# VH-VL binders against Protein Skeletor, isoforms B/C (Skel), part 15

Target 1, 133 residues: Protein Skeletor, isoforms B/C (Skel), of Drosophila melanogaster (Fruit fly) (q9vgy6r287to419)
Amino acid sequence: LAFEVRWAVAGESIVVQLVAKLEPNHYMSFGISPNKNISQMIGADAVVAWVDPQTGNGFATDYFLEGKAQCSGGRGACPDTKISEKTNSIRLLNAAMVNGYSIVTYQRSLAATDRLDLPISITGAESVVWAIG
Below, E stands for the ipSAE of ESMFold2; O stands for the ipSAE of OpenDDE; V2 stands for 0.75 times the mean of E and O plus 0.25 times the DockQ between their complexes.

## First folded at step 4 (VH-VL)

Design j5 (framework fv_ifinatamab; at its last look DockQ between E and O 0.04; V2 from the best seeds 0.00; counts 0 for: pae E 8.1 > 2, placed apart)
Fold by ESMFold2-Fast, scan of step 4:
Structure j5 (fold): chain C 133 residues (1-133), chain A 122 residues (1-122), chain B 106 residues (1-106)
Amino acid sequence: as target 1 above (133 residues)
Amino acid sequence: QVQLVQSGAEVKKPGSSVKVSCKASGGTFSSYAMHWVRQAPGQGLEWMGGIIPIFGTANYNEKFKGRVTITADESTSTAYMELSSLRSEDTAVYYCARGSYLDEYSGTFDYWGQGTLVTVSS
Amino acid sequence: EIVLTQSPATLSLSPGERATLSCRASSSVSYMHWYQQKPGQAPRPLIYDASNRATGIPARFSGSGSGTDFTLTISSLEPEDFAVYYCQQYSSYPYTFGQGTKVEIK
C-alpha cells in the first residue's frame, strides 16, 4: 500500500495530486494539522478523495475531521471515520484509475475560504495528515 | 472569454518531426488539463494525450509508441505537441482542447483551438 | 481501450424531423460526452455526463443512457443541426471517441 502526495503553488492557489492503490470502498485523505508540532486527524482541515475502480468516477471534497475511524490505528482512517462536510472550496481537476492506482488532482485557495479552512503556508513548516481508509 | 490559438499549417517530410503550439488566453491556464486530439481527412477524432501544466507531466495514448511529447510553458500560457518519426498516415488536423474540471462540466473538452493541418508527404 | 460504436453512420432527414443517434461502449462508461462538428470547424460541446446540455445548447438537444448504451436525440431538426456528431468516453485512458454519425439533409 503506497500513498503519494504532490503539490504545487499556482498563484493564489495550490494544486494537489493524491496517488494511492486503493481497495474497493476505500478513500484517500490529505490535510493540514491544527498543531504544527503534532500531526493529528481530529481538527484537521482535509480533502477526502476516492475513485471507483470500475466506473472511473472521481470524488474530492473538503472536510473538517471531527472523529476517529473505528478500525484505524495511528494515521490511518477507515470508511466509518466521522467527518463534517464543508462548503465545497475544492475544484476537482482530474480523477483517473491507472494500473490500479487511484489518482485525484484538485485545486484550492491558499487563503482560508471559510471558518473551517486553515491557511496553507508556503514559506513555513506545516504538519500534514494523510490517511487511507 | 477563453480562447485557444494554434500555430499555422505545416508540410513535413517522412521521418521528420513537427511541433504544434496552442496559446491560451482568458481564464486560468496552469490548473486546467490541455489535451491534443487529431483528425485525419474524412476520419473521426483520436485522443493523443494531455497535460496539466502545473505538474508538467503528460499522459499519452500508447498508439503513438513514444513518438509524441506534450509540454507546457506557464509563462506564455502555451501548450505544445511534438510528434516525431512522421509517416504519411500522420497527415491530419491537430487540435488542442481544454478539459473542464469534473465539478464543472465533468471533464468535457470545453474550449478548442482552431486546428493545425499537418501534411506529411515526399 | 474502450471502443465506442456509433450508429447509424449516416442519417438523411429533413428539417422538422426527429433524429436519434446511438453510441454503444465495449465496457461500462461513467462519463459520456457528445460533440457537434461542422465542416472546417473544431468540435463543439453539446452534452456532458450523458444528459446535461452544455452552455448555449438549445433544448431540442437531449441525451440519455448509462452503462454501455447512450443516445443523443434532436427533437426537431433545424437547418443548423446538420453536422457530424461524436460521442466520447471520459472514464479511462486512453480517452476515446466514436467514429461519428453524420446527420445530412435529404
Scores: ipSAE 0.016, ipTM 0.625, lowest interface PAE 6.5, mean pLDDT 77
Fold by OpenDDE, look of step 5:
Structure j5 (fold): chain C 133 residues (1-133), chain A 122 residues (1-122), chain B 106 residues (1-106)
Amino acid sequence: as target 1 above (133 residues)
Amino acid sequence: QVQLVQSGAEVKKPGSSVKVSCKASGGTFSSYAMHWVRQAPGQGLEWMGGIIPIFGTANYNEKFKGRVTITADESTSTAYMELSSLRSEDTAVYYCARGSYLDEYSGTFDYWGQGTLVTVSS
Amino acid sequence: EIVLTQSPATLSLSPGERATLSCRASSSVSYMHWYQQKPGQAPRPLIYDASNRATGIPARFSGSGSGTDFTLTISSLEPEDFAVYYCQQYSSYPYTFGQGTKVEIK
């Protein structure tokens, strides 16, 4: 199972493309670690993405990973909007299913837009988190 | 279904430039790369370059590097290929062809435009 | 660049006969495609990744090979199969095509 991440900086934003051959009802996730030096899931600002193979509709959801547990009561790995209203900062650009691969392209600001976001440095090193499940 | 519609035939003089357009419809534009392939009369196929619109990154065949510029406009789902310093040997049918964003799949040309004849003559 | 050499240059056969087309790469390639082109038309995908038929391609078309040697086979030629066939690698830039094999009616 391969997972590929592509990105390009555009002004004050970054465009990210996630590619993986996902099993039905699976997702791919990519995010920024709160620790610049190591990949740390807890505290990460991540996007959870998937493509509906029947409709071709794509999804890219802004997540904050407070913990590894499934979101409950705004605690755990939760969509930002379930933690705090109006904190979605992810813009879905495109989604496609190509040769069994789910391709989701989204845009976000380099800067944090709310307290649940982590900024992305274009000059310094970043540690990232990712998952498929 | 996906369709790629290219601009019309061009007649150019040596030393001039030509810009061919390729408009995609019936599918997504930003989810796929767009490549340009040309074919001289009675000859084979030659890859010129490709672009990933969402990233704005183009790759070129070194043979054309310096003379070819590939661009894309996501708002109109249109890719462009501009070839400068035209020579007689540039006379060919120029095709746009859609491919994957993945490097291992980016060379797959699943849909093609109808082709644009560019004739370079004095 | 990776040079693809197709053979034969021309293949003259009758409908119903088996056609075997070869594509040899100057160096090992990870992926190879085959395209069909008819006069006055753009090429269309035939086989992708050496052995997978593209959508809508009849079962009489098959591809095989790896490394530097690839083969396209048409088990029983139909009248509409007479065309030029190109192999193409996308293992490395620049992407390159073979010079083509013309399958013509005998």
Scores: ipSAE 0.024, ipTM 0.669, lowest interface PAE 3.6, mean pLDDT 92
Fold by ESMFold2, look of step 5:
Structure j5 (fold): chain C 133 residues (1-133), chain A 122 residues (1-122), chain B 106 residues (1-106)
Amino acid sequence: as target 1 above (133 residues)
Amino acid sequence: QVQLVQSGAEVKKPGSSVKVSCKASGGTFSSYAMHWVRQAPGQGLEWMGGIIPIFGTANYNEKFKGRVTITADESTSTAYMELSSLRSEDTAVYYCARGSYLDEYSGTFDYWGQGTLVTVSS
Amino acid sequence: EIVLTQSPATLSLSPGERATLSCRASSSVSYMHWYQQKPGQAPRPLIYDASNRATGIPARFSGSGSGTDFTLTISSLEPEDFAVYYCQQYSSYPYTFGQGTKVEIK
């Protein structure tokens, strides 16, 4: 797999590890779709993570995608999209580069603690979103 | 209730290695961080590194990188810290401690082992 | 690395007195914790995230501060409070502790 997600529930938190071979200046992301039946980027609660290959420093920042469905132009798909950075709803636990793989481990609470966080169910199925960019 | 029980005291010669074990019981082992902290006689606390057992990747304090190896065995709920090339200044009590992920404790070290005295003597 | 400097190194006080312990960080800290350690024992959590008491910690313990300056206060010392107190940052690797403040009987 080009992108691997590992996770475990720890008390009232979930610990998530993201693993991918990233090209320079690229990132990996993983999140919860607001719609349990389909992967939906608008309204998704996602973590964007990467490791700087030069310094070895890891980064993980949570985002909530906001947007307007209607397009302002007549060519191509162009919904208005706003990305809101959420205030410290996650904690970076580990970052490493191993054999060209970027590895980032972070913690997130299962309950929504920021007004933009989506709660995570431990008793029901969740739809997820992921990307590499 | 979570309990951490460490292996017994060790006396070692300079240049040798020591491996301290920390067996956890009474809770989930694999998804909680296990940290190692040492305390030299009459001195403060020093974080050495930590591991989340299910992921297997350890973080180390740069001061100890190259001399310390931290591992975990999920099947026995046991974490290990091995320190090589021992010096007299490595004489200390070595603690394992569990990192909390509950919102109330926000990553404090909520449970500690009893400590393992390692004495490095010529 | 974030260096934590505790002051004073020693507080010599009597039971019933107020103790004020300081912890200063070399750069801003998002997660500051306090631990209590008695002789021959492992540390125990006291205050987490600067100002929250850990479970079972009596109300005479309080913490405050943000950024680089943090304070632990014991409003009225009890005999069991004579111990060493450590601050600890959990904001960036390597995690670091202050050198400790010993609160001892005068």
Scores: ipSAE 0.014, ipTM 0.629, lowest interface PAE 8.1, mean pLDDT 78
ESMFold2 (binder alone), look of step 5: mean pLDDT 89; pTM 0.919

Design j6 (framework fv_ifinatamab; at its last look DockQ between E and O 0.04; V2 from the best seeds 0.00; counts 0 for: pae E 5.8 > 2, placed apart)
Fold by ESMFold2, look of step 5:
Structure j6 (fold): chain C 133 residues (1-133), chain A 121 residues (1-121), chain B 106 residues (1-106)
Amino acid sequence: as target 1 above (133 residues)
Amino acid sequence: QVQLVQSGAEVKKPGSSVKVSCKASGGTFSSYAMHWVRQAPGQGLEWMGYIIPIFGTAKYNEKFKGRVTITADESTSTAYMELSSLRSEDTAVYYCARDSYLGYEDAFDIWGQGTLVTVSS
Amino acid sequence: EIVLTQSPATLSLSPGERATLSCRASSSDSYMHWYQQKPGQAPRPLIYDASNRATGIPARFSGSGSGTDFTLTISSLEPEDFAVYYCQQYSSYPYTFGQGTKVEIK
């Protein structure tokens, strides 16, 4: 398995689990495209997550992705992106390293909490984006 | 309205195991973190760990990691906590509690009624 | 892990008096919940994130504090407020609770 996303709605929240085999200092990301019919990273409201293999500590940070980021699930480096800070709308629930896979589980609100967040709909379709980098 | 109903009181001998159940009704089970908290008689509260049923991922307080197993069965909307190698010090009321997810504004908002486990020789 | 120290252990007061309960965390960056527990009952949430009242909690309950020092205040005690109060942090795993403050009738 290269990159897996699992998710479920919990009331006014969504819980998300990201699983990937990451190279050192790489991350995984998952977000909502601002254009529901076109998946793109530019303007996306995304969570960037990783596990420090030495400490086992997990990280999940809500970022608004600026600039072009075009990645495939592979060893290629993503182009540089500019990441803006966002209001903390992400709660890290769990982090682990199992058989070389980084596993991060987090919760976030379905409603936006700052100007860079995009609301998540529980009643309609959403376009999603993802990246490894 | 979500309700958590736990299994009944148990009396156990030292060295044995106990498995406490927590059945959810009236709402979504699988996507909420189900926590376990215990309270020895006349004492404070101690967090043991949790599971998110849909993911099957459990997180444990290191004090209990070698002795506690937390599981869930989505088909019955039931979470379980098993504590092994029981000692007299494990005599306590064991609670399941649902974690509210709204950022750092969360609290354990729904609690089970508690299950008294008495460990006596 | 973060150790939470509550004081006083027991607070003996009469209805109508102000109660002030303290919770000190062993490291900064803690966020606090407060719970009320009566004998034979599960805890109930009072305050989350140091200062926000949980659903249905009367205005006489308030929380304050940041960093390592947190306070629960009951501005005018009612008969139903005599109980044990716990603080709880959720900023870092494992979640930990204070040892409790018993508010009892003088």
Scores: ipSAE 0.080, ipTM 0.652, lowest interface PAE 5.8, mean pLDDT 76
Fold by OpenDDE, look of step 5:
Structure j6 (fold): chain C 133 residues (1-133), chain A 121 residues (1-121), chain B 106 residues (1-106)
Amino acid sequence: as target 1 above (133 residues)
Amino acid sequence: QVQLVQSGAEVKKPGSSVKVSCKASGGTFSSYAMHWVRQAPGQGLEWMGYIIPIFGTAKYNEKFKGRVTITADESTSTAYMELSSLRSEDTAVYYCARDSYLGYEDAFDIWGQGTLVTVSS
Amino acid sequence: EIVLTQSPATLSLSPGERATLSCRASSSDSYMHWYQQKPGQAPRPLIYDASNRATGIPARFSGSGSGTDFTLTISSLEPEDFAVYYCQQYSSYPYTFGQGTKVEIK
């Protein structure tokens, strides 16, 4: 299992590229830990991404990980928009399937844009969360 | 639809430099790799190098021995190729071409219209 | 660098005929593409990864091969198919192209 994350800061935004060889109906996730010192899933601001191998269409969804449980209502690991309206802060830039690897590129603000986002520090250390599933 | 529009034809003297531009419109720019490929009159295609604008990283064909510099301006969605110490054999049509897989070494899906650079004394 | 040798250099055929173009790599390659170039135009993608037609490419175009030997086939030539065809590898730097095969009208 290989998961690669690339990023570049552009002004007040960051562009992130996720790469993983995903099984059908699987996703890759990458996010910021609420704890700068340790990787902590609960409370993380994460992106869940995948590519449709048939169409080549990509998806990048803004998530807030309130808990480990599957999203029910607005509780658990949920898309931001299911918790609160108009809280999607992720912009999908591109998606591709290359040699079985799913590649998703998205943009987000370095600053939190809503209460479900965590800011990303350029100068300080950040702890991240990731998952394949 | 995405288009790559290059700067106009150039006539240069040996020893001089030329800088060709390639502007992307109708789509994203920063996430893709922009390649430069040249074609001498009646000849085949030669890869010169590429840049990934969002990362600012470039890769060059060593054949050019440091004469080529590829840059990008994200704010204008424009890539540049500068070739120095021009020689007569550098006379060619220069193409920019977008990498369809965002820098993962794949085919060039969109091409500019080409820029003729003529080097003559 | 990986050298790509295309054959034949020129292929003279009539519309409706089958065209078979070869590309041989100096070393095993996992990533091979084909491009079509018409006079006065930039190349355009034709085949991705040896066998996948690019968007908008007619079904009469097909690619096959692996390792060092690759083939582009045009099952029945149309007038607009007369052009130069290039293979290209992107397995190793520097990326390289074949010298091209010119498909011309007989």
Scores: ipSAE 0.017, ipTM 0.688, lowest interface PAE 4.6, mean pLDDT 92
Fold by ESMFold2-Fast, scan of step 4:
Structure j6 (fold): chain C 133 residues (1-133), chain A 121 residues (1-121), chain B 106 residues (1-106)
Amino acid sequence: as target 1 above (133 residues)
Amino acid sequence: QVQLVQSGAEVKKPGSSVKVSCKASGGTFSSYAMHWVRQAPGQGLEWMGYIIPIFGTAKYNEKFKGRVTITADESTSTAYMELSSLRSEDTAVYYCARDSYLGYEDAFDIWGQGTLVTVSS
Amino acid sequence: EIVLTQSPATLSLSPGERATLSCRASSSDSYMHWYQQKPGQAPRPLIYDASNRATGIPARFSGSGSGTDFTLTISSLEPEDFAVYYCQQYSSYPYTFGQGTKVEIK
């Protein structure tokens, strides 16, 4: 199962494209770890994204994980905000299904927002985390 | 300063196609979404679609189903909007606009000057 | 699609007066932009995300609202403020604009 992340800087923001072949009711996640020397999803500030294969509608929302949280509708942590087409810190730019691949493109600030979101470093080393679920 | 410069006015026959260009200068092109919005004479604004040049991905307003194609050439920092099967109702000023929502705290922060496309028989 | 209805269609006022423009969405919206357009010109960004002034926009312009009701206020009209104003939602595809409110000299 291939998972690809593309990104580019746009002023004080970053544009990210997530590509994966997702099964129904699955999602992609991409973020940075608070510990630059250890790549961990727990404690990371991540984006959860998915595409509804029947409608073609895309979703991207900010997501903060705390110690092995559980979600009632499945295994894993639940998003800290409602999944929607746009959120406070994440802007959905595009969503598409191409040959069974889910492609979600979003934009977010490089600087810390007025939230728990972690700043993304465009220079220096950051620990990157990703998941499909 | 970033500027968007569009191609000149065009007069087209019904059934033909038109391709309008939008050249960006003075800043980064490939990582910003480029939108196309049109305005018929005396009417309001209508969103047509966009492209994200770095990824080559485009999204279209369903209203233009199969008639609109938005492309970008990163080497020349130019976005294009092609509209086919032209009708008199397509007579409008066509604008390109850059989307920098999070980067500059603006939505469509920079607009081209507009291109008048007249469709007449 | 989300339909945006602006009111009034035309607002006739004198310089120095307060202008209040309304934009109502057919469904709940989280992100609303406002633009100013003068004849022969491209739209000029005024307000993004309901209440934030775009770069270079004077303090007399302010935006407010949430859900389905949004308002653009010009606290004291200057001669250069007489123009058409459009709201735009960017919460859902397709992105849509209101039909515009024309602010004209009385």
Scores: ipSAE 0.007, ipTM 0.567, lowest interface PAE 9.8, mean pLDDT 74
ESMFold2 (binder alone), look of step 5: mean pLDDT 88; pTM 0.917

Design j7 (framework fv_ifinatamab)
Fold by ESMFold2-Fast, scan of step 4:
Structure j7 (fold): chain C 133 residues (1-133), chain A 120 residues (1-120), chain B 106 residues (1-106)
Amino acid sequence: as target 1 above (133 residues)
Amino acid sequence: QVQLVQSGAEVKKPGSSVKVSCKASGGTFSDYAMHWVRQAPGQGLEWMGYIIPIFGTAKYNEKFKGRVTITADESTSTAYMELSSLRSEDTAVYYCATEYDYLSGQFDYWGQGTLVTVSS
Amino acid sequence: EIVLTQSPATLSLSPGERATLSCRASSSVSYMHWYQQKPGQAPRPLIYDASNRATGIPARFSGSGSGTDFTLTISSLEPEDFAVYYCQQYSSYPYTFGQGTKVEIK
C-alpha cells in the first residue's frame, strides 16, 4: 500500500491517522481540496507529517498549497509545489513505527483556525489530496 | 512560450452581458491556470477570477458576486469570461493572463486586452 | 481583502537616477509580485516572490521586503523604464493589486 488514511470526527475536531512505509527522511501529506467535485492543488489545506526513525518522535505541521504545483500529487513531493507553513493548528496525538510503516495520528479543528485554512466539512463530498516525499 | 489572443472590442448597453474570449497557443492549455484581470480607464488592475481547465474549477473575486462566469474549452484552447448585468462602471480593458510557471505563481503571459465599453 | 498601498503615487526622475518604489499591505503577505505597464500595453512581469527577477528582466531591477512592507528598486533608470509599476499579493483571496506608482521623466 502506498498510503492509507483514516479519520473520525470528535466533537468540533477531526482526528486523522496517516499510514505509509516511508524511506528515511521522507514525509507524508494529506489535505482536503477546496473543490468538492475535483481535486485541486491550488488552495488545498494540507498536513505534512513524518516520524524520525532514530528518536521515534513524530511531527505534523499545517501547510497551505498555493498555485505553485504542476503535478496532481499522489507520488512523492512535486518539484514545483510551493507550500506555505501556516500557524500550526495541528495537535500531534501519537507517532509510531510498526513493521517499517510510519503511523502519525493528529487532531485539528473542523473550523478554520488560520486565515489560510479552509473549513473542514463533515457532511459534503470533498476531494482529498495526498503525497509522499 | 505561451501566446494569448483575445476577442475584439465591444460596446454594450447597461443591463446586458458580455463574453470575452482568450485563445491560447503554446504549452499544454489544460495544465495552467488562466486568470482574468480588468483595468478601468486611468485606474489600476483588478483581479476577477481564474480557471484551471484540467480540473474545470473556477474561483471568483467575491466583488463580482453572481455576475462573473469563467469557462474553458480545452478542444479549442480557449478561455471565456462572461460578465452580466453590466453597468457603466464595468467599462474597462479586460485581460486574460496565465499562471504558466506554477513555481513563481506570477501572471506570466498576458493577452493584448479587450476594451468593453458600457454606454446607452 | 488585503489592501495594497503604493507610494509615492508619482516619481519624477531623470535617466540614470535611482528609483525606489514602496508597497505596503494591510496585513502580512507571503508572496508579493511586481509588474510594469506602459501606455496601451498589457502588464509585464518583473519580480516574483518579493525578490526574484522574472525571465528577461535586467539586473537593475531588484525587489525586497517581507510581511507588510515591500520595495522595488531600479538602480539606474533607462529611458524604457518610465512606466507604471504595480505590486500584487498572491497570499490570499481575492488577489489584489496596488494602485500603481507612475515613474515619469522629470
Scores: ipSAE 0.000, ipTM 0.516, lowest interface PAE 17.2, mean pLDDT 74

Design j8 (framework fv_ifinatamab)
Fold by ESMFold2-Fast, scan of step 4:
Structure j8 (fold): chain C 133 residues (1-133), chain A 121 residues (1-121), chain B 106 residues (1-106)
Amino acid sequence: as target 1 above (133 residues)
Amino acid sequence: QVQLVQSGAEVKKPGSSVKVSCKASGGTFSSYAMHWVRQAPGQGLEWMGRIIPIFGTAKYNEKFKGRVTITADESTSTAYMELSSLRSEDTAVYYCARGTYYDLESGFDYWGQGTLVTVSS
Amino acid sequence: EIVLTQSPATLSLSPGERATLSCRASSSVSYMHWYQQKPGQAPRPLIYDASNRATGIPARFSGSGSGTDFTLTISSLEPEDFAVYYCQQYSSYPYTFGQGTKVEIK
């Protein structure tokens, strides 16, 4: 599984494209850590996106990652993250399935300061976080 | 800075199970993916699966479907890989390796020392 | 799954010579990484994202390529460079490795 993030500044907004080969009912997540020197989902402003394979409809919505909780069950004694929906400031622009990949493109508003500090690539910034689930 | 330390070598009989551990020190355990890769004697590397501890999500190579289980214990910063229904073909060195799920270009940046699992009749 | 084919399987060279190793993918790959492995050791990260040297990797190592065709070059072999080299795609599940190229002393 590849997860690819592309973005471009569009006026006072950013357009983000998330690409991943997802299983049915799974999602992509991308966000910026509130602490630039520490990368983590907890406390981050994150976008969760997916494509419903039954309807073909795409979704992109902002979430606040609140903390983690343990999975129940011995085989699934894994950490988990509690996600709460924030006020939706995300605009879905496109959603598609191409060659088995889920592609979700969305737009969100940026403060002027965010534009100056936005990483050009995910490799160059530990302050960005992403996940597939 | 970051070190991955694996459990010791094991000799198992066909049909049994083995559970290998990988303890991480340094860095933040929960914020990274932990992968498992094996290497049969004289052969190449084969990806088995991974877990992202903070989300509790595991992904497996379909080749091992139903036989492999990868788990993590954040309180001890330890990842585990359990392989069941062992066959002689499962004789290999098993490695844990760390990947950053927020940096897909970096590949696996730290590796454990490896654990030799020998399956013999 | 994406199949990675490395060539040649074995490269017999002397110190000071240039080594060129190829990795071909069965379909387009966005992220290709290279690892070096010596007997009895875990793989060592060498090149990430086709052309970027990992921390501590000498300048004689370079990577190039895109799509389905990738190359690892060692400009002038040193004694410690005789090892097995693996390419790995980090573009889709399951992640896969090439079968390896052994660089050995002539």
Scores: ipSAE 0.007, ipTM 0.509, lowest interface PAE 14.2, mean pLDDT 75

